# VHH binders against q9x234: the designs that were tried, part 30

Target 1, 288 residues: q9x234
Amino acid sequence: RTFSEEIKEELVNVPFGSREEVISELLGFIKARGDLDVKSRHIVFSLHSFAASRRLLNLMKYLSKPVSEIIVEKSHNIKKRYIKITAEYSESFMVIEPFFDVALFVSFLRGLFLSGGSMTNPRYHYHLEINLFEEETLALTRKSLKDFFNINAGIIELRNTRKLYIKSIKDILVFLEAIGVQRKLEEIDRIVTERKVIGDVNRTVNFIEANAIRTANSTARQIRAIELIKENMGLENLPEDLRRVALVRLRNKELSLRELGKKLNLTKSQIYSKLKRIIKIAERFGDV
Below, E stands for the ipSAE of ESMFold2; O stands for the ipSAE of OpenDDE; V2 stands for 0.75 times the mean of E and O plus 0.25 times the DockQ between their complexes.

## First folded at step 9 (VHH; framework vhh_lunsekimig_d3)

Design q2 (at its last look DockQ between E and O 0.06; V2 from the best seeds 0.00; counts 0 for: pae O 4.3 > 2, placed apart)
Fold by ESMFold2, look of step 9:
Structure q2 (fold): chain B 288 residues (1-288), chain A 120 residues (1-120)
Amino acid sequence: as target 1 above (288 residues)
Amino acid sequence: EVQLVESGGGVVQPGGSLRLSCAASGFTFSSYALSWYRQAAGIERELIASITRGGSTNYVDSVKGRFTISRDNSENTMYLQMNSLRAEDTGLYYCAAKYPAKRWSPQDYWGQGTLVTVSS
């Protein structure tokens, strides 16, 4: 439905790698959306995405960790629904260190994004964000994004929310490739290309309009000069080469200098030089 | 701590065989592409064989049909079986591990090299 959910749907099908990578992805879910109950030895995940929920269940199945409860709840805000998944946890999952091996880190990022991440439709704006409240984990994630990928991520900290965000389309594409996006990456590349083309077209149209105005003003100046000479001196009194140019320009007001040159067997530079001489002569008789 | 350790080099006569090993530790071996490089006296290190994480192989023409690259993810080890050795195969042989990436530049891991000498 949303652009984010489409990405998450694709991530459900990313093949599992090593067991360590699966645990690292699970740790991403835990850090973004897990609520640990140490007394009962359970984790409750609060997810908004059906794709994220399916992926989590697949991870738990792979690890042979039973899920004891799945509940769909409405939030206090009627527009949001929670999918609550309750599972037992192992202390060994919490010991994993995803920040020292890029394979583990990309798996961790996939879990973070699935559970607590979103991306704006790139047709409108470039923005990817992850809700990640724990200060130490957020700092390590930001550092590792820079160290492994040269991604410059920012932090938004406001009241009761803490988010990591990425706004550079180059960095967003690196992030999405790293966590395993393939088909949607091609769609995003197409959108980025389309936006670049539209921008190039707009610049070209603006240049064409400005150049057309400049050309029209230049032609009008040439015509005014020829008219001044005709009114005050007579075209017959111009040197023959200038007279020919004046007559052809006057008869062909819409032609470019190149087109006028073709009619007179002259280069664009030659016709331009002769028209400048005509203007200079005309300046004796008034404003051109 | 990342390590790649080559072994199996030595002196062999032309036409002989050697099997090189590259033992890896400190990273998720199965997620990396692996390569063998060769450095002969007076030239730059050259790629001679590679294997993807999925097992697809590629060889330079000079070794194709004579060398076989393989990997054993359960042992975190890559191999190079070298048959029909020639004098021009003499050099230092390095293993390398590269995390596959198109839009970013992961750190490459390198071994120390193992010497192969093909001589009568």
Scores: ipSAE 0.661, ipTM 0.863, lowest interface PAE 1.3, mean pLDDT 88
Fold by OpenDDE, look of step 9:
Structure q2 (fold): chain B 288 residues (1-288), chain A 120 residues (1-120)
Amino acid sequence: as target 1 above (288 residues)
Amino acid sequence: EVQLVESGGGVVQPGGSLRLSCAASGFTFSSYALSWYRQAAGIERELIASITRGGSTNYVDSVKGRFTISRDNSENTMYLQMNSLRAEDTGLYYCAAKYPAKRWSPQDYWGQGTLVTVSS
């Protein structure tokens, strides 16, 4: 079961509102997945979701509109099942203006999402999309999302298909709440929180590791420099202050600069400066 | 206390004009979608005009081009300018405020209505 299907299953049990709201929801189904046969005056819904199909049937039942046929077909693509629901077309469905009222719009959105919508598991990515072919409907939906809910949705056109999408998790949550999702929202909140924590931990760990590597490289360079001097000129030929630092560094390869300073009664900065001088001397003899 | 009070109704001749007002108090006016409804005698209440939080307007076909809905958030007032009035526009007009973010816990407020009579 996909994350999308789980959401849709929850939506099946959303209580019906007014008759107009029910019609508005049905209109969502029509716009997203309804094909009108003008000759027969029938509408055929092609759905991929069993939950969506159940909801559609319940809407039709509520409206006392008979369903003529239900067919489950296996697409040529082994992984896609199509549920085709055929019903008599009524012009009364098209007189509803879903963008006129927030309640109608929400119902309309529910229908759109059920029939043509999907959501990625928030554990991996934040993405909600609705597949719609009609450009005008997409534009109006986008506008209404902004006007009613301050949701910023985008539209993408790919290979003759159009999609409305929402990427912001905040906006996705508002959208889902609006169309009637409740229980699944709590799960999403938990996932989002967990991801945040994991992200923070990973960032911290990476930072610590990066710093450790830098320190290790620096220490290694210091030691190489000292060894190179030892081999070429002898440590006894260093200035007394540098010689002391060099000897302590060689004996204490694991210590930080601060710790080295403590041993020599010098500040971290002083140790750093002296080691830099040592490195500079060593560079006369080779690559450090 | 939440209140919506309609005013501006009255008797007008066909072709005349009226301006309805809906004064709101007791809630955050700017957060609500606003609408005008009307109810004619023996007919169910119908939505005729709406204005979103963002200021977008919608109208039923029967009033398009004749009615204009507007809102003033600073005054907590919604308006309906009605021009070219017809006999079929006669009815009790209601203002409504709906909170869009609470779909399943709706907080809807209604006025008491103002009577509009279009008669020769």
Scores: ipSAE 0.024, ipTM 0.493, lowest interface PAE 4.3, mean pLDDT 88
ESMFold2 (binder alone), look of step 9: mean pLDDT 81; pTM 0.794

Design q3 (at its last look DockQ between E and O 0.01; V2 from the best seeds 0.00; counts 0 for: pae E 2.9 > 2, off the site)
Fold by OpenDDE, look of step 9:
Structure q3 (fold): chain B 288 residues (1-288), chain A 120 residues (1-120)
Amino acid sequence: as target 1 above (288 residues)
Amino acid sequence: EVQLVESGGGVVQPGGSLRLSCAASGFTFSSYALSWYRQAAGIERELIASITRGGSTNYVDSVKGRFTISRDNSENTMYLQMNSLRAEDTGLYYCAAKYPGSRWSPKDYWGQGTLVTVSS
């Protein structure tokens, strides 16, 4: 089962609200996957989700709207099952304005998501999308998402398909909660938290590693400088304080500046300053 | 601006053929259910053929086997191939684009009609 289907299965059991809300949800199904035959006055819903199909049938039952036919078509491609549900279309049922009332809009969104929506597993990627072909409906939906929930949704136009998408995990959570998801939200929160922790750990490790490399390079440079001075000038010709630091550094190549300071009763800053001076002297004799 | 423009009407003898076209602009053509209506003199406008967004077609009994409705979404055009025309097919033919769902936008659209006259 896909993560999307798991969400949809949960949505099947969302309690019905008012009659208007139920109609609004049905409208979502119609807009996303309803195909109207004007002559027969029938609408055919083409769905890929069993959960969505169950929900649709429950909505129809609630509204006492008879279903004339249910067909399950097996696509040659084993992975694509189509469930076609046929019902009589009545405009009387569709006199609803889902964009002016938040409760109606939420129901409408539920219908849209069930029929045409998908979500990636948050372990891999944050992405929620709704497949809608109607530009006007997409625009209104996007606007209402912003107005009611402050959700920033985008629209992608492909050759013959349009999609509404949400990328922000925060917005996705708000969306899912709004349409009635509960249990899966907890799971998503856990996953998000885990990812954050892993990310932080990785960042920390990378930082530590980078710092270690920098330190190692710095130490290597210091040693090279001291050796260069030893070869060209002799350490005995260094000022006494620098000579002392140079000798200790050369003998203790693995120690940090702080540790060197402890040995010499100097601060890290003092050691750093003296080593800088040593490097400067060494630069007279070659590249350090 | 939304426009539906019918063309292809004219005078034809019984048994003849005509092809009607409905060119659409100003709206998302592929999102609409399409249909042809006709209105004879003194008679109420009647639905004669429909094609869904998915391409499923349906016809009234009087035109079954003679008329064929089709759509080209790439060209935003709907067609009605009319064969074996009869005198009773005479009338003003209208194309319509209907959007299922609510009364809110998008709305249903109608053409101005094209006249088909079948006479000997």
Scores: ipSAE 0.187, ipTM 0.653, lowest interface PAE 2.0, mean pLDDT 89
Fold by ESMFold2, look of step 9:
Structure q3 (fold): chain B 288 residues (1-288), chain A 120 residues (1-120)
Amino acid sequence: as target 1 above (288 residues)
Amino acid sequence: EVQLVESGGGVVQPGGSLRLSCAASGFTFSSYALSWYRQAAGIERELIASITRGGSTNYVDSVKGRFTISRDNSENTMYLQMNSLRAEDTGLYYCAAKYPGSRWSPKDYWGQGTLVTVSS
């Protein structure tokens, strides 16, 4: 049972609202997975989720529209099911405009997600997507997600597929709450909090390591400079104030600039300035 | 087009009663939580009563026992029965409709208000 299917199992139990909301949810199923046959006046739904199938049957029962056929087939993958549900088509299913009333829109989104949606386990990364081929419906859905919820959804168009996707965990949580998820939101909140704590610890450790490396590299640069001068020029040929600093730094590789300043009766700023001058001289003889 | 239209305001003596109505159109009324707000002179607008889509009510302390919020989904209308009115109840009364949510809410729908004046 995938993370997506667990969410869909919870959505089966969302209470029905008005009749218009139920029709709007059904329209979501139709737009994502419904094949209309106007001549025979039926719709064939092709679903891969048992939870989605149960919800669809409950919607049809509420609307007093009997289902004429249910076929469950095994797939090449034994863990997959292919469920075809055939129901009578009604023109009333198609007159709802879900994009201009948020109550109808959240019902429509629930139908879309149940029939054609998926979500990656948020422990690994944040991704929610809906396969929705019809260009106009996909564009209106994205626009209404922005207008009603300030959700920034993307569209991916490939050769024979179109997807709406959401990657922001904040937007995903808004989406899931809107369509009626409650218990799984608590689990996701816990996962997000755990990931934030682990991420904060790792950033703190990386910051400490980077600072330690920068400190060692600064001292190492000073030592390299002094050695270059010693090998190519001789320390005795430095100005006396720089010679003193060079000798004390070589003899006290572990001391901070403040500590070196105390030994030389210089401020931290003065010792740093003199070490910069030593590095500049050394650059004439090689990379420092 | 979404509309909320308040009516029933007026001038009333202390201790008197008024019944406010909020007629709604252009949205699925039964799916929204509904509220009354009050704005008195020199005070920001305040929530005074609310009713969920399932009929559960909540009131601020200053109106508990005196005001009753109700809804009639068949008539797309919300009501506020105001009894034992006091001078401090004077103000502009607004109805509002909200789609319930805890993380983000869509824009609330608002009426233009109806004036209630309680004076001797």
Scores: ipSAE 0.355, ipTM 0.723, lowest interface PAE 2.9, mean pLDDT 85
ESMFold2 (binder alone), look of step 9: mean pLDDT 81; pTM 0.799

Design q4 (at its last look DockQ between E and O 0.56; V2 from the best seeds 0.00; counts 0 for: pae E 2.3 > 2)
Fold by ESMFold2, look of step 9:
Structure q4 (fold): chain B 288 residues (1-288), chain A 120 residues (1-120)
Amino acid sequence: as target 1 above (288 residues)
Amino acid sequence: EVQLVESGGGVVQPGGSLRLSCAASGFTFRSYALSWYRQAAGIERELIASITRGGSTNYVDSVKGRFTISRDNSENTMYLQMNSLRAEDTGLYYCAAKYPGSRWSPQDYWGQGTLVTVSS
């Protein structure tokens, strides 16, 4: 199962609250995936999730609203299977105002997510989105996410689709807890912690590698310079202070500048300055 | 419109009893955790009792054994039974409603307060 479906499976078991909360959750299904036929007094839901379908059936049973048809079929156009559920229409489904009471709003969000939402596996990216075509409902949902939860949701509008999305892992976790996720939150927390540790290790390894490469290249250049001077003019023709440094570097190729300074009773800065002068002298005899 | 209205405050003698009520409207009462706070003059409000939506209660030490919080979801009302009242219990008593959540803290709903005075 996908990561989204695992979340939806947990949401099937969220306990029902008040009747108003149940209706608010159903309104989420209606707004995302419901098609109303007022004359026949029914709604047709088109769902892609078996968990969402089971939850919808439980909501309708609680409300004592019979379902007349359940069909599973494959969509020719998008190569996905979907479940059609036909249920009795009630005007009471539409009178709930979910945007002014946080209890009703979180129920509404649960219905939206079950019917039209998805989340990327957080091991790869942090992304949660909800398909919600109706412009006014989308705007009110975004506003209420900010007002109640301080969640900054974005909007994607493309041709015939509108989506609300959340990319901050902190905001995603608040969203998921609000709609009733519990056990999957623990899994997500572990994944986030693992990613942070791996990222810190990778940055540390890259820093250590880059520093080691820079140091090795610098030492090789110093030794090459000393060898060029030895071959072309002789170390005895260097100033006394440079000759001492050249001899000790050549005999201790593995030592850092700090360690060389200790052997010569010189500071790291003094050693560095003397090696720079050695390199400049050597450059007249070849590539260093 | 969300409303929380406290009632039942008044003047009582030390050792007396008083029952506060908090009537709620405009939100789904049964889904909220509820709390009583008190505020003495010159002091910040303090939480004194709370009750979860499932009915579990918690009290601060200064009121344990003397105060009892309860809720009636059918009447959308929370109560605070206060027994063995002391002068230190004098103050404004506020009810609050909080939607539960551990990762986020939506703003609480608050009443306007009811005054309790314990004096000889």
Scores: ipSAE 0.491, ipTM 0.800, lowest interface PAE 2.3, mean pLDDT 87
Fold by OpenDDE, look of step 9:
Structure q4 (fold): chain B 288 residues (1-288), chain A 120 residues (1-120)
Amino acid sequence: as target 1 above (288 residues)
Amino acid sequence: EVQLVESGGGVVQPGGSLRLSCAASGFTFRSYALSWYRQAAGIERELIASITRGGSTNYVDSVKGRFTISRDNSENTMYLQMNSLRAEDTGLYYCAAKYPGSRWSPQDYWGQGTLVTVSS
């Protein structure tokens, strides 16, 4: 089961509100996946989710609208099964305006998500999307999300498809809660928390590693410089203070600058300065 | 357009009674939880009574036993019966509607308020 399907399964059991809310939810199904034939007074829904199908059937039952046919077909392009549900159409369904009432809008969103929505597993990526073809409906939905819930949604137009999407995990959580998700929110919160911890750990590790590498490289350069001087000039020809540092560094390749300083009764800064001078001298003889 | 219009406020003596009404329009009234708030002078607005979609009621202690909240979905109207009024009940009374699924929505519907004055 996909993460999206698990969410949709939970939504199947959301209690029905008022008749108007139920109709508004049905409208969401219609707008996202309904093919309307006004002349025959039939609607054909094409769904990919069994959970969505169950919810739709329950809505139709509640409204006392008979379903005339249910067909399960294999998709030609995607190893996905299509559930086609044919039902009677009523004009009363289309007179509802879901964008001006929060209750109706939430129900409408539930229908949209069930029929045309998906969410990625938050372990990998934060992304919620709804496939919706009608440009006007997309624009109104986007606007209403902003107005009612302060959710920032985007719209993407791909070749023959349009999608509304939400990227912010905060906004995704608000959206899911609004449409009636409860149990899965807890799971998402856990995952988000875990990811944060992992991210922090990774940053820490990376920082430590980077510092270690820098230190190692610096130490290696110092040693090379000293060795180069030894080979070309001799350490005995260095100023006494530099010679002392050079010898201690060669004998203690694993020690930090601070530790070297302790051995020589010098500060880290003093050791650093002297090593820098040593490196500069070595550069006369070759690349360090 | 969403509208909540309070009525029934006025001046009453201590121990008296008032009945407030809140007439709603422009939204699915039956789908909303309803509440009465009041704001006394110099005090923050406070929730005093609520009624769910299903008709369950809740009251703050200061009004319990004296006030009764009710709703008529057929008339899109909420009521507050106030008995045994006290001076401390003086304030501006607001009706509010909230959709239970919209706790993160900044949009609760509010009336303009009706003034209740309890004075001898």
Scores: ipSAE 0.445, ipTM 0.785, lowest interface PAE 1.4, mean pLDDT 90
ESMFold2 (binder alone), look of step 9: mean pLDDT 81; pTM 0.802

Design q5 (at its last look DockQ between E and O 0.27; V2 from the best seeds 0.00; counts 0 for: pae E 8.5 > 2)
Fold by OpenDDE, look of step 9:
Structure q5 (fold): chain B 288 residues (1-288), chain A 120 residues (1-120)
Amino acid sequence: as target 1 above (288 residues)
Amino acid sequence: EVQLVESGGGVVQPGGSLRLSCAASRFTFSSYALSWYRQAAGIERELIASITRGGSTNYVDSVKGRFTISRDNSENTMYLQMNSLRAEDTGLYYCAAKYPGSRWSPQDYWGQGTLVTVSS
């Protein structure tokens, strides 16, 4: 089961509100996946989610609207099944204005998400989207999300499809809570927390590794410099203080500058300065 | 736009009675839990009475037995019958509506308030 389907399964059991709320939710289904035939007075819903289908059937039952046909079709894509539900169309469903108040809007959103929505597993990516074809509905939905919940949603137009999307995990959580998700929110919170921890660990590890690499590179450069001097002018021709440091560095390739300092009764800074001088001398003989 | 409009406030003597009304417009009234709040001068706003969608009522101790909250879904109106008023009942009274299950805010909608003054 996909993460989206798990959410939708939970939504199937959200208690019905007022008749108007139920109609508003149904309107969400209609706008996202309903094909209306005004002449025949029928509506055909094309759904990909079994949970969404169950919810739709429950809504229709509540409203005493008979379903005339249920067909499960295999899509051209072997992995996608279409559930087509045919029912009688009533103009009364279209009289509802779902953007009027929070109750109706939330119900409408639930219907939109169930029928046309998806969410990525938060372990991998934060993304919620709703597929809607009608531009006006998308614009109104976006506006209402901002007005009622301060959610910043985007709209993407891809070829012949339009999508509303939410990227902020905070906004996603508000959205899910609003439409009636409860149990799955706890799971999402855990995942988000875990990701933060992992991120922190990774940052720490990267920092350690980067420092280690820098240190290793620095040490290697020092050794190369000393060896280059040894080959070209001899270490005996270095100033005594530099010679001392050079010899100790060559003999102790694994030690830190601080540790080298301890051996020579010098500070880290003094060792660093002397090694820099050594490197500068070596640069006369080649690339270090 | 959803509107909640309070009315019925005024000046009354101690022991007197007032009936407040909250009229809702452009609002799915029956879908909301409703409540009355009051705010006295220098004091934080406090919840004093609530009524669920199903009609269950709850009161704070200070108004219990004196105040009665009710709703008429057919008229999109909520009421607060206030009896045996006291000086401490003086304040601005607000009606509020909350969509059940919503955790995004304490209340979805608020009125502008009506002033109740209890003075001799």
Scores: ipSAE 0.628, ipTM 0.852, lowest interface PAE 0.9, mean pLDDT 89
Fold by ESMFold2, look of step 9:
Structure q5 (fold): chain B 288 residues (1-288), chain A 120 residues (1-120)
Amino acid sequence: as target 1 above (288 residues)
Amino acid sequence: EVQLVESGGGVVQPGGSLRLSCAASRFTFSSYALSWYRQAAGIERELIASITRGGSTNYVDSVKGRFTISRDNSENTMYLQMNSLRAEDTGLYYCAAKYPGSRWSPQDYWGQGTLVTVSS
């Protein structure tokens, strides 16, 4: 139902690779949401996603590792329930090193995202994040994202939370593709393209409107100045070059300075200079 | 710093053989598709041979039957065996490592190239 859950539902069906890749994905679940009890030889996973739970069970089945208990509990926050899965663990789960092999790393990222990750609906803004409190693992993940994918991830550190985040839509697309998203990636790309087109249209319209307002304000000031001179001095008392400009501006209130220049055989700079002189003369007689 | 280094280039007579090597530092080849490119003077760089993660090979027609690409993931090395060399094979040979199957691909890696000259 959520945008994140839709992504996670697609990830359930990503084909398994090597056994080491499956263990690396499991390590992602462990690092994000696993509570390890070495003495009892169990891991308890606390998951909020049904898709993540299904994927975890599939990983355990593939590894031939028994799951001893599955409990669905309602959180004190009624909007979210969580699923506790208790499974036997092996020391082999903990010795996989995902940060030097890109296939192991993308599997690890998939596990991290499924268990502790989320993404905002890209119609609203671009933000992907992963809960990962262990500082060393977070630093290695960030470094490997840069080394393997040129992804620039940031860290959010608050009193009770530590998260890795990605805000660049280009980096988010690379991330999602790397962990195995395909159909949802096409949807995201369409949304990004639509937003880009709408943004370009709005930017163009805003520029045109702002330019029109600036032109009108300048023209209005020029006409006000000419009217003040006419009312208080008479246009016939302007120098001939200024009188010509004043008359043509009054007759052609809609024209740009370039267009006025064409009518008077003057450059835009020459017209501007003459209108500035007209405004200065008019300032003797009132507000311009 | 991730680095690909080619070796084995040189001057050889027509009909001769050379073996090129490409070694990686600071990452493993095992997850990458690997390839060799050739750039002759005045021509765009061209793909001549590739090998998938699983070992499947592909060649352009001009080298098929004469060149053999191989990989040794345990030594983090790729090879190009070049036999029956012709003058037209002269050029700068580049090693590349590419993460497969992506429109928004991870960063590709390239070597600096090794020169192969076929002349008498």
Scores: ipSAE 0.012, ipTM 0.406, lowest interface PAE 8.5, mean pLDDT 83
ESMFold2 (binder alone), look of step 9: mean pLDDT 78; pTM 0.766

